# VH-VL binders against q58483: the designs that were tried, part 37

Target 1, 193 residues: q58483
Amino acid sequence: MKVIGISGSPRPEGNTTLLVREALNAIAEEGIETEFISLADKELNPCIGCNMCKEEGKCPIIDDVDEILKKMKEADGIILGSPVYFGGVSAQLKMLMDRSRPLRIGFQLRNKVGGAVAVGASRNGGQETTIQQIHNFFLIHSMIVVGDNDPTAHYGGTGVGKAPGDCKNDDIGLETARNLGKKVAEVVKLIKK
Key: E = the ipSAE of ESMFold2; O = the ipSAE of OpenDDE; V2 = 0.75 times the mean of E and O plus 0.25 times the DockQ between their complexes.

## First folded at step 19 (VH-VL; framework fv_anetumab)

Design w5 (at its last look DockQ between E and O 0.53; V2 from the best seeds 0.00; counts 0 for: pae E 5.8 > 2)
Fold by OpenDDE, look of step 19:
Structure w5 (fold): chain C 193 residues (1-193), chain A 123 residues (1-123), chain B 111 residues (1-111)
Amino acid sequence: as target 1 above (193 residues)
Amino acid sequence: QVELVQSGAEVKKPGESLKISCKGSGYSFTSYWIGWVRQAPGKGLEWMGIIYPGDSDTRYSPSFQGQVTISADKSISTAYLQWSSLKASDTAMYYCARLPYYDSEGWDYFDIWGQGTLVTVSS
Amino acid sequence: DIALTQPASVSGSPGQSITISCTGTSSDVGGYNYVSWYQQHPGKAPKLMIYEVSNRPSGVSNRFSGSKSGNTASLTISGLQAEDEADYYCSSYTDSGTYVVFGGGTKLTVL
């Protein structure tokens, strides 16, 4: 069993990375293999809507997206994290999402467990709307969407920070991230029985 | 017009306290970080710290932590830098600057700068 | 130590193109993709010239451009003019200390 965590932050060591890693740590504690991926250092290009992937099963754009998609396909669970930019996901994450169409052919992510993490500058700064976008992505791929586990049980990991490292002091954020990890791990184990 | 206006030059003796000011105008003062930068005579720029006037969130450079106090009074759109006990080595030009963009992932740049406040500390 | 290293000085003749480098100690500068450049004339406050590696604020001459390769950011000034003679500082954000760092500055002399 393997769960990957992807940070859509343009920065490799921001709060998004921190919370995604926290979720992965919780998963690792459950005995599941984890891998962290940051989009910050990746070459990503937007989908150009050519539909070649529908015909050939592969995107004609050559960049770092294909390798990430491969890892997504191989994983049993996927956590996507993003800072809140204008109430939604970062451009980096959106590019990955948009370029994931090849995986929709045959629904290659079907029944994989999906969890979402969002970090904003305020507690009610768009975390939920950002998570909703991520959830929509999972649903469109026919994945199993989960929220954070009880007792926090809502929509996923939600952190607050105005600067990198702030989430270290966001107990709520850390708890929700860990509970998300626990929930992902639990559901992955249920499926793999 | 967006601008930061700093208080006038100061001449002090070692051991004296000092509080200099930076007043913002032409924009929402509570919505942007205000940083302080030191420049010793003939030396480079040195970041001291920063404050978000909206909630008084304050961060310091490790080199200046405990050495100075940064504060703000949002009611008059003013940020402050103060010393409890000045040293000769505090002699420098001090700039305040506005940081317009930030997010959970990091800070960016200073787009508006004050004219600077020269602080001279000598016996 | 977290530091941005700049050459102490550069020089060029009017009309030439010059480049100022800014090299970070990579592993600790998490925000190095957000390099900014500031121009400072004697007795004046710094002025933002470039932000986020290559973006130019409104009002800044298009003779100023920024780029980055690896751990080195560069400020390029084309068509060098006498008024460009100033000190130039690069800056970035560091994740580890949650603070801003400035380079040591570069004195540009127009010959």
Scores: ipSAE 0.318, ipTM 0.754, lowest interface PAE 1.4, mean pLDDT 93
Fold by ESMFold2, look of step 19:
Structure w5 (fold): chain C 193 residues (1-193), chain A 123 residues (1-123), chain B 111 residues (1-111)
Amino acid sequence: as target 1 above (193 residues)
Amino acid sequence: QVELVQSGAEVKKPGESLKISCKGSGYSFTSYWIGWVRQAPGKGLEWMGIIYPGDSDTRYSPSFQGQVTISADKSISTAYLQWSSLKASDTAMYYCARLPYYDSEGWDYFDIWGQGTLVTVSS
Amino acid sequence: DIALTQPASVSGSPGQSITISCTGTSSDVGGYNYVSWYQQHPGKAPKLMIYEVSNRPSGVSNRFSGSKSGNTASLTISGLQAEDEADYYCSSYTDSGTYVVFGGGTKLTVL
């Protein structure tokens, strides 16, 4: 069993990374292999609408997206995290989402467990709208969407920070990320029994 | 034109209080951090602390925590640095500087500096 | 407790290239790409020369460049000119509780 966590932050060592890793740590404590992927140092290009992936099963654009899609296909669970940029996901994460069409051919992500993380500059600052965009991505891929486990049980990991590392001091945010990880692990184990 | 204009030079005695100001203009004052930097005579730059006037989030260098108060009045686009009891060692040039705030993932640099306020504390 | 480490002084002749170092730790220069450099002429406020390690703000000569390797950032001034004679400070974000740290400063003398 394997769960990957992908940070859509343009910053490799930011608050989104911190919260995604916190969720993955909770999953690893349940005996599940984890892998963290940052989009910050990846070459990502937007989808150009060519539709070649429908015929060929892969995108003709040569960059880092294909490797990431392979890891998503191989995982049993996927956590996507993003900073809140204008109430939604980062451009980096959106590029990955838009380029994910090869995996929708034959619904290769079907029934994988999906969890979402978002970090904003203030509490109630667009984390949930950003999480909703991530949830929509999971639903369109026919995935199983989960939020954070009890007692925080809401939509996923939600953090607050203005500077890198601020989420270390966001005890509520850290707990939501940890509880998201616990829920992802629980459901992955249930499905793989 | 974006600028920070500081209050004039001060000559004070030990034990007196002081509040110096930094007025921002030409930009959205509440959307940028304002930091305070000390430069003692003949010495280098030393960061004292920073405030985000939009929500008054204030952070101090450990060296200055409890020794000064940083505040802002966003209605007049002004940040303040104040002492309740000055010491002779507070004699220095004090700069305010603007630090851009771009998102929840990053930090940056001081792009605009005030002209400085010379504070002299002597008997 | 500490500023980023810079040499106290450097010197060069007009037309030469010189490099000023700025050494920190993994909590600042090494761990983050938020290094900036400031030029300060006597009696004047500092002026931003380089931000985010290697970027120049508008109006700064391309003779100024920045880089880093590990825990050490560098400011390089090519084609040295008399007007470059000033004090130079590096600065970085730090997660060691201060959020901002400056180097001790380097006096550049143009010979």
Scores: ipSAE 0.230, ipTM 0.740, lowest interface PAE 5.8, mean pLDDT 91
ESMFold2 (binder alone), look of step 19: mean pLDDT 91; pTM 0.933

Design w6 (at its last look DockQ between E and O 0.48; V2 from the best seeds 0.00; counts 0 for: pae E 6.5 > 2)
Fold by ESMFold2, look of step 19:
Structure w6 (fold): chain C 193 residues (1-193), chain A 124 residues (1-124), chain B 111 residues (1-111)
Amino acid sequence: as target 1 above (193 residues)
Amino acid sequence: QVELVQSGAEVKKPGESLKISCKGSGYSFTSYWIGWVRQAPGKGLEWMGIIYPGDSDTRYSPSFQGQVTISADKSISTAYLQWSSLKASDTAMYYCARLPYYWDSEGWDYFDIWGQGTLVTVSS
Amino acid sequence: DIALTQPASVSGSPGQSITISCTGTSSDVGGYNYVSWYQQHPGKAPKLMIYEVSNRPSGVSNRFSGSKSGNTASLTISGLQAEDEADYYCSSYTDSSTYVVFGGGTKLTVL
């Protein structure tokens, strides 16, 4: 069993990375292999609408997206995290989402467990709308969407910070990320039985 | 165009209070951090703390926590550094400086615009 | 936090290149890309020369460049000129409760 966490932040060492890693650490504590992937130093290009992936089963654009999609196929659970950019995901994460169409051919993500993380500059500052975009992506891929586990049980990991390390002092945010990881691990174990 | 203008030099005695000011102009005052930096005579730069006037988020260096108060009045685009009881060791040049706010919750950086400095002399 | 370590002084002749080092830890210079450099002439406020390790603000000569390796950042001044004689301070974000740390400063003398 394996869960990957992907940070859509354009920065490799920020609050989004911190919260995604916190969720992955909780999953690793449950005995599940984890892998963290940052989009910050990846070559990503937007979908150009060519439709070639429908026939070929893969995108003709040569960049880092294809290897990330391969990792998503191999995983049993996927955590996507993003900073809040104007109430939604970063462009980096959106490019990955738009380029994911090869995985929808044959619904290759079907029944994988999906969890979402978002970090904003203030509490209730677009984290939920950003998480909702991520949840919609999971639903369109026929995945199983989970939020954070009890006792925080809401929509996923929600953090607050202005400086890169601020989320280390966001006790609420850290707990939601950890509980998201616990819920992802719980459901992955149930599905793989 | 963008500038920080500080209040004039002060000569004080130990035990007196003092409030010095830093007025920002030519930019949206509530959209940047304002920080304070001390430089004792012949010594280096020493960070004291910063404030984000948009929501009054204020952060202090541990060396200055409880020693000074940093505040801002956004209605007049002015930040303040304040002592309730000055010591001779407070004799220094005090600079205010602007630090960009990284809206994306992932960034931090540098002091891009500096005030001219306020010399504070504390002696009996 | 411990101040970032800079040499107390460096010197060079006009036209030469010099490098000023700034050594920190994995909690600041090594762990983040938020190193900046400031030039201060006597009696004047500091001036930003380099930010985010290697970026120059507009109006700063391309003779000034920055880099880092591990826990050490470097400011390099090429084509040294008399007006470069000043004090130079590095600064970094730190993930401690301190948030900002300065180096002790380096006095550059142009011979």
Scores: ipSAE 0.146, ipTM 0.719, lowest interface PAE 6.5, mean pLDDT 91
Fold by OpenDDE, look of step 19:
Structure w6 (fold): chain C 193 residues (1-193), chain A 124 residues (1-124), chain B 111 residues (1-111)
Amino acid sequence: as target 1 above (193 residues)
Amino acid sequence: QVELVQSGAEVKKPGESLKISCKGSGYSFTSYWIGWVRQAPGKGLEWMGIIYPGDSDTRYSPSFQGQVTISADKSISTAYLQWSSLKASDTAMYYCARLPYYWDSEGWDYFDIWGQGTLVTVSS
Amino acid sequence: DIALTQPASVSGSPGQSITISCTGTSSDVGGYNYVSWYQQHPGKAPKLMIYEVSNRPSGVSNRFSGSKSGNTASLTISGLQAEDEADYYCSSYTDSSTYVVFGGGTKLTVL
């Protein structure tokens, strides 16, 4: 069993990374293999809507997206994290999402477990709307979407920070991220048993 | 028009307390950080710290932590920099500046609007 | 801690292009993408000229441009004019720090 966590933050070691890693740590504690991926250092290009992926099964754009898609395909669970940009996901994460169309051919992510993490500058600063975009992505791929586990059970990991490192001191954020990890781990185990 | 207006020049003696002000106008005062920058005579710029008036979240440079107090009164769109006991070495020009809000909450790196500066002279 | 090094002075003739360097000691690649440049005339407050390495604020002349290579950011002023004579400061934030640091400043003289 393997769960990957992907941070859509343009910063490789930002608050989003911190919370995604926290979720992965919780998963690792459950005995599941984890891998963290940051989009910050990746070459990403937007989908150009050419539909070649539907015809050829592969995107014609050559960049770092294919390798990430491969990892997504091989994983049993996927956590996507994003800072809140205008109430939505970062451009980096959106490019990955948009370029994931090849995986929708045959629904290669079907029944994989999906969890979402969002970091904003305030507690109610767009985390939910950002998470909703991520959930929509999972649903469109026919994945199994989960929220964070009880007792915090809502929509996923939600962090608050106005500066780098702030999420280290966001106990609520850390708890929700860990509970998301626990829930993902639990559901992955249920599916794989 | 977006602007920051600072209080007037100060002439003080060592040991005296001082509080200077920076008033913002033309924008949502609670939506941007306000920072303070020191410039000693003939020297470069020094980042002192910043405050988010919306919730009074305050961050200091290590060099200025415990040396000064940054505060804000959002009801009158004013930020403050104060000393409990001035030293001669505090003689400098002090600028307040606006720091834009970043949605990713992973950095604050530049000041886009600056006050005119407040000259503080401390001498016996 | 982060430190930014600038040349003490640079000079150029009207119409020329000059470049001011800002070299960081930090290996924090992510943080160093947040480099800003300020222009300061004598007796005046600093003015933001460039932010995030290469972005120019509205109202700033397109003669000013910014770039970065490795740990060195550069401010380039093309078509040098007399009014460009000023002190220029770079600044940066890194993820390893919790504060912003300014460079030592560069005095630009227009000959």
Scores: ipSAE 0.031, ipTM 0.620, lowest interface PAE 4.2, mean pLDDT 91
ESMFold2 (binder alone), look of step 19: mean pLDDT 90; pTM 0.925

## First folded at step 20 (VH-VL; framework fv_anetumab)

Design x1 (at its last look DockQ between E and O 0.55; V2 from the best seeds 0.00; counts 0 for: pae E 7.0 > 2)
Fold by OpenDDE, look of step 20:
Structure x1 (fold): chain C 193 residues (1-193), chain A 123 residues (1-123), chain B 111 residues (1-111)
Amino acid sequence: as target 1 above (193 residues)
Amino acid sequence: QVELVQSGAEVKKPGESLKISCKGSGYSFTSYWIGWVRQAPGKGLEWMGIIYPYDSDTRYSPSFQGQVTISADKSISTAYLQWSSLKASDTAMYYCARLPYYDSEGWDYFDIWGQGTLVTVSS
Amino acid sequence: DIALTQPASVSGSPGQSITISCTGTSSDVGGYNYVSWYQQHPGKAPKLMIYEVSNRPSGVSNRFSGSKSGNTASLTISGLQAEDEADYYCSSYTDSSTYVVFGGGTKLTVL
C-alpha cells in the first residue's frame, strides 16, 4: 500500500508542505508507504484543450506532469494540498488537475482514496472552498473522498499561517492534518483488505 | 515611488538607549513585512528580524532575540529598531528593507531597502 | 540551522563570465530554493539581484542569472562590466530555521 502527498504550493517548503507531510507521517505510522511530491520545482504547463489525450491516451505536452500522473496511478491514496489563493487552489495544482485527463480514460484513479489539505492566512480564509475544489477533482476521477477523522472530522486538513512555519504552532491544523492521514490510512486498508 | 527612508546617523556611548526609524512610502505599509539588517564595519549582512506592521507580528533571528526591539507605528508608516543599552559591538550600519511578497508559504527576500542608519557606539 | 558559505573573493576581466557560489549546510534541499542574491556597492544599500534561485527582478540586467545544484546556489554574471565590481551576498530561508540568513559575502573585482 502506498499513499502519495502532493503539495501544490509554488514553494517547496512552507505551511502547505508541512501539513501534507504531517498527514503523510500519520499514514506512515500506520505502516503504509508514503511519498511526498512538491510541484514547486516541477515544469508544469496548462492544458490547452486539444483533446489529444482522448485520441491517443496521452497528453502531447512534454513536461513533468506525466511522471506525477504515473505516481498518482500507482498510489492507493492521494493527498492533495494547496495554499488558498483567492478561495481556490494554486495555479500549480490546477494545472496538474487539468492535465490529469489522461487518467480519466478508463478511470484509472477509480476507487483510490483522496484527501485534501488547505492552508490559508486566516482560520476562515477559504480553506473549505479550496478543499471543495480538490474534492470535486477526486469525485470527477471517481475516487473515494474522505475527510479528516474524528474527533475533528470535517473536510480535511486545514491550516492557518501568515508566515512560513506558522503551522508548526497551529495545533488545530496539525491535528486535522494527522486525522486526515489516519482516515486515509484507515480507508486504504479497508479497500485493500 | 516606493521607498524606505531611515533616520540619521547616531553617535552614542555604551549604556545609552537608542531608537532609529524607517518610514515607508508609495505603498501600503501595513501590508508588507519590514525587516532590519545589521552590517558591522567591513563585515557582512546580518538578518535581525522582521515585523508585520498591520498587527505588529514580530520575528527575530536567534542572534538578536532579546538584544533589540523591533516595532512599528502603522499610523505614520514607520518601523523602529531600538536598544535599551547600547554596546560598542552595536556599532554598525543598520538597514531596513521590505518583503514585497508573502503568503502562508514563505518569505525570503527584500526588494526595497532604506539608505541605512549608521550607529556609532564609543566611549 | 542554516549556514551559507561564499568565496571571499572572485575576479574577472571585462567581458568575461564569473560565477559566485553559495553553499548551504541545510539538508533541506527544497528549503534551499529560497535563495536570493544582493549586490552592494561601497557605501550603498544592498540591491536585490535574484530571488528564489533564478528569478530576476524588473530593472536588473539580464547579465545576472541564478541557478542551483544540490545544496549550492550560483550567481553568474556574464559580460562582466566595471560597474559590477561590488560585494555580493546570498541569502536563504528554510522552514526549519524560521529565519533568513546571509552568506558571508563575496568581493567581486573587475580587473
Scores: ipSAE 0.287, ipTM 0.751, lowest interface PAE 1.8, mean pLDDT 92
Fold by ESMFold2, look of step 20:
Structure x1 (fold): chain C 193 residues (1-193), chain A 123 residues (1-123), chain B 111 residues (1-111)
Amino acid sequence: as target 1 above (193 residues)
Amino acid sequence: QVELVQSGAEVKKPGESLKISCKGSGYSFTSYWIGWVRQAPGKGLEWMGIIYPYDSDTRYSPSFQGQVTISADKSISTAYLQWSSLKASDTAMYYCARLPYYDSEGWDYFDIWGQGTLVTVSS
Amino acid sequence: DIALTQPASVSGSPGQSITISCTGTSSDVGGYNYVSWYQQHPGKAPKLMIYEVSNRPSGVSNRFSGSKSGNTASLTISGLQAEDEADYYCSSYTDSSTYVVFGGGTKLTVL
């Protein structure tokens, strides 16, 4: 069993990375293999609407997206994290989402477990709207969406920070990220039985 | 033109209070951090602390916690550095500097500096 | 926070290249890509020369370049000119409560 966590932040050292790693650490404590992927150091290009993937089963654009899609296909669970940019996901994560159509051919992500993380500058500052965009991506891929586990049970990992590293001191945010990881691990174990 | 203009030089005695100012113009003052940096005569730059004027979120270097107060009045685009009781060791040049605000993911650099305020504390 | 470590002084002749080092820890220079360099001439406010390790602001000569390896950042000045004689400070983001740490400064002398 394997869960990957992808940070959509344009900065590898930001709070999004910190919370995604916190969720993955909680999953690793449950005996599940984890892998972290940052989009910050990847070559990503937007979808150009060419429709070639419908015919070929793969995107003609050569960059780092295809390798990431392969890892998503191999995982049993996927955590996506993003900073809150104007109430939604980063452009980096959106490019991955838009380029994911090859995986929808044959619904290759069907029934994988999906969890979401978002970090904003203030509490209640667009984390939930950003998480909902991530949840929509999971739903359109026919995945199983989970939020954070009890006792924080809501929509996923939600952090607050005005600067990189601030989430180290966001105890509530860290707890939601850990509880998201616990819930992902629980459901992955349930469906793999 | 974006600029930070600081109040004029001060000559004070030990034990006196002082409040120096840093006025920002040409930009949205509440959208940027303002930091304060001390430079004692013949010495290097020392970080004092930073404020986000929109909500007054203020962070102090441990060396200056409790030694100075950093504040802002966003209605007049002005940040302040103040002492309740000056010491001779407070003699220094004091700079304010602007730092662009990202959010949870980014950090930046001091792109605009004030001209400095020389504070001399002598008996 | 401990100040970033810089050499107290460096020197070079006109036309030569010099490098100024700035050593920190994994909590600042090593852990983040938010290193900046400032030039300060006597009696003047500091001026930004390099940000985010290696980026030059508009109006800064391409003779100034920055890099980082591990916990040490470097400012390199090529083709030294008399006007480069100044104090140079590095600064980094730190994930401590105060966000910023400065180096102790380096006096550059152009011989």
Scores: ipSAE 0.126, ipTM 0.722, lowest interface PAE 7.0, mean pLDDT 92
ESMFold2 (binder alone), look of step 20: mean pLDDT 91; pTM 0.934

Design x2 (at its last look DockQ between E and O 0.02; V2 from the best seeds 0.00; counts 0 for: pae E 15.8 > 2, placed apart)
Fold by ESMFold2, look of step 20:
Structure x2 (fold): chain C 193 residues (1-193), chain A 123 residues (1-123), chain B 111 residues (1-111)
Amino acid sequence: as target 1 above (193 residues)
Amino acid sequence: QVELVQSGAEVKKPGESLKISCKGSGYSFTSYWIGWVRQAPGKGLEWMGIIYPGDSDTRYSPSFQGQVTISADKSISTAYLQWSSLKASDTAMYYCARLPYYDSEGWDYFDIWGQGTLVTVSS
Amino acid sequence: DIALTQPASVSGSPGQSITISCTGTSSDVGGYNYVSWYQQHPGKAPKLMIYEVSNRPSGVSNRFSGSKSGNTASLTISGLQAEDEADYYCSSYTESSTYVVFGGGTKLTVL
């Protein structure tokens, strides 16, 4: 069993990374292998709408996206995290989402567990709208969407921070991220039985 | 690998009906537009219309609206161009061609062309 | 109601460069980067040479290049060879109900 966590932040060690790693730590405590990937240091290009991936099974654009898609296909659970940029996901994460069409061929993400993390500059600052965009991505891939587990149970990991490391002091945000990880682990175990 | 193969040349009289075909292979037929292009003898290329076989969305050049019917049978990966009543002025080469984008707001090039079907209409 | 303007013919000697123009409006060539060029030898189907103004498909010689300025796109063929003798058509997306428009075609003669 394996869960991959992907941060869409343009910062390799920013607040989004901190919360995604917190969720992965909770999953690792449940005995499940985890892997973290940052999009900050990846070569990413936007989808050009060519449809070649439907014929070839992969995108013809040569960059880091294909390796990330392979890891997503191999995982049993996927956590996506993003800073809140104008009420939605970062451009980096959106490029990965748009470029994920090879995995929709045959619905290769079907029934994988999906959890979302978002970090905004203030509490109630667009985290839920950003999480909803991530949830839409999971639903379109026929995945199983989960939120954070009890007692924080809502839509996923929601943090507050502006400077790098600010989320280390966001006790509520950290708890939602850990509880998201616990729920992902629980559901992955149920499905892989 | 990817190809469009058209039906053979036709010799017809005015007033007769005709249906010519364009079979796609080596790609997902329902995921690309197929367009039809006319070339009268010694003349240039004229776009006639286009179909998206996945949902049968069909668009015609104003010059050909009501003059021809464009259709597709996705079960056999084939697009069609048909006339209910041919005229001598319909004598031309007819090409089918694929557009590599699905973009309902616009299209920009034909990447794969069929070999053409010569239609001759004379008494 | 909708056509792109090309010269009827152009000619050049082997080894020289020639340019074929394709003039439209702000609703097609000028407003979008969706200009393409096709080569057609007698009795053959058209072949895509340039798409999106300046891109060459795999297998097309770098002697062929495309550009545009304002409402006019250009196809340039350098190092002219006998095999380049053919008809050349431009095409563009257009905002009109027509959706696609072709130029009238240009016959290239290699002297």
Scores: ipSAE 0.006, ipTM 0.450, lowest interface PAE 15.8, mean pLDDT 89
Fold by OpenDDE, look of step 20:
Structure x2 (fold): chain C 193 residues (1-193), chain A 123 residues (1-123), chain B 111 residues (1-111)
Amino acid sequence: as target 1 above (193 residues)
Amino acid sequence: QVELVQSGAEVKKPGESLKISCKGSGYSFTSYWIGWVRQAPGKGLEWMGIIYPGDSDTRYSPSFQGQVTISADKSISTAYLQWSSLKASDTAMYYCARLPYYDSEGWDYFDIWGQGTLVTVSS
Amino acid sequence: DIALTQPASVSGSPGQSITISCTGTSSDVGGYNYVSWYQQHPGKAPKLMIYEVSNRPSGVSNRFSGSKSGNTASLTISGLQAEDEADYYCSSYTESSTYVVFGGGTKLTVL
């Protein structure tokens, strides 16, 4: 069993990365293999709507997306994290999402477990709306969407960071992230049982 | 044109107070952190601290915590560094610098620098 | 906390390539990706040359490049020119330290 965590932050070690890693740590504690991926250092280009992937089964754009999609396909669970930018996901994460169209052919992510993490500048800074976008992505791929586990049980990991490292002191955020990891691990185990 | 303009050189005696300034222009002053960096004569750069003028969130290096006060007046796009009681060891060039801010993600480099303010403290 | 160690000085002839190392003590491998490099000429303010290990700001010559291996970041200056003679500082930030640190600086002499 393997779960990958992808941070859509333009920073490799931002608050988003911190919470995604926290979720992965919780998963690792459950004995599941984890891998962290940051989009910050990746070459990503936007989908141009050419529909070549429908015809060829592969995107004609040559960049770092294919390798990430491969990892997504091989994983049993996927955590996507993003900072809140204007109430939505980062451009980096959106590009990955949009370029994931090849995986929709044959629904290659079907029944994989999906979890979402969002970090905003305030507690009510768009974390839920950002998570909703991620959830929609999972649903469109026919994945199994999960929220954070009890007792926090809502929509996923939600952190607050106004400055670097702030999420280290966001106990609520850390807890929700860990509970998300626990839920993902739990459901992955149920499916693989 | 993005720039930071600092106040002029200061000559002080030990025990005196001092407040130097850094004025930003050409960009949204409240959207970027402003840091202060000390450079003693013939020595390297020392990170002192940083402030976010938007809400005056201020962070200090452990070495400078309690030694100086960093503040900002966003109405005039100006950041300040001040001492309540100067020491001879405070003699140095002081730079302010802009640090790009990304919501909830962090910062790590200074892309725009002031010209520096030389502070000389001697009896 | 992190500390950054640089060589005190390096030298090279015009046209040569030189490398300045910056070795960190941080165990935060990811955090070390926040490495930046600054150039400082005598009596002038520092200038950002590289950020996040290998990114070059607009207006900075492509003769300057950055890389990292393990806990050591490197600034490489190719086609060395007289104007490159300056002090160079590396800098880094980790979330564990919650503050920025500078290396001790390296004096580059162009022979």
Scores: ipSAE 0.259, ipTM 0.733, lowest interface PAE 1.6, mean pLDDT 93
ESMFold2 (binder alone), look of step 20: mean pLDDT 90; pTM 0.924

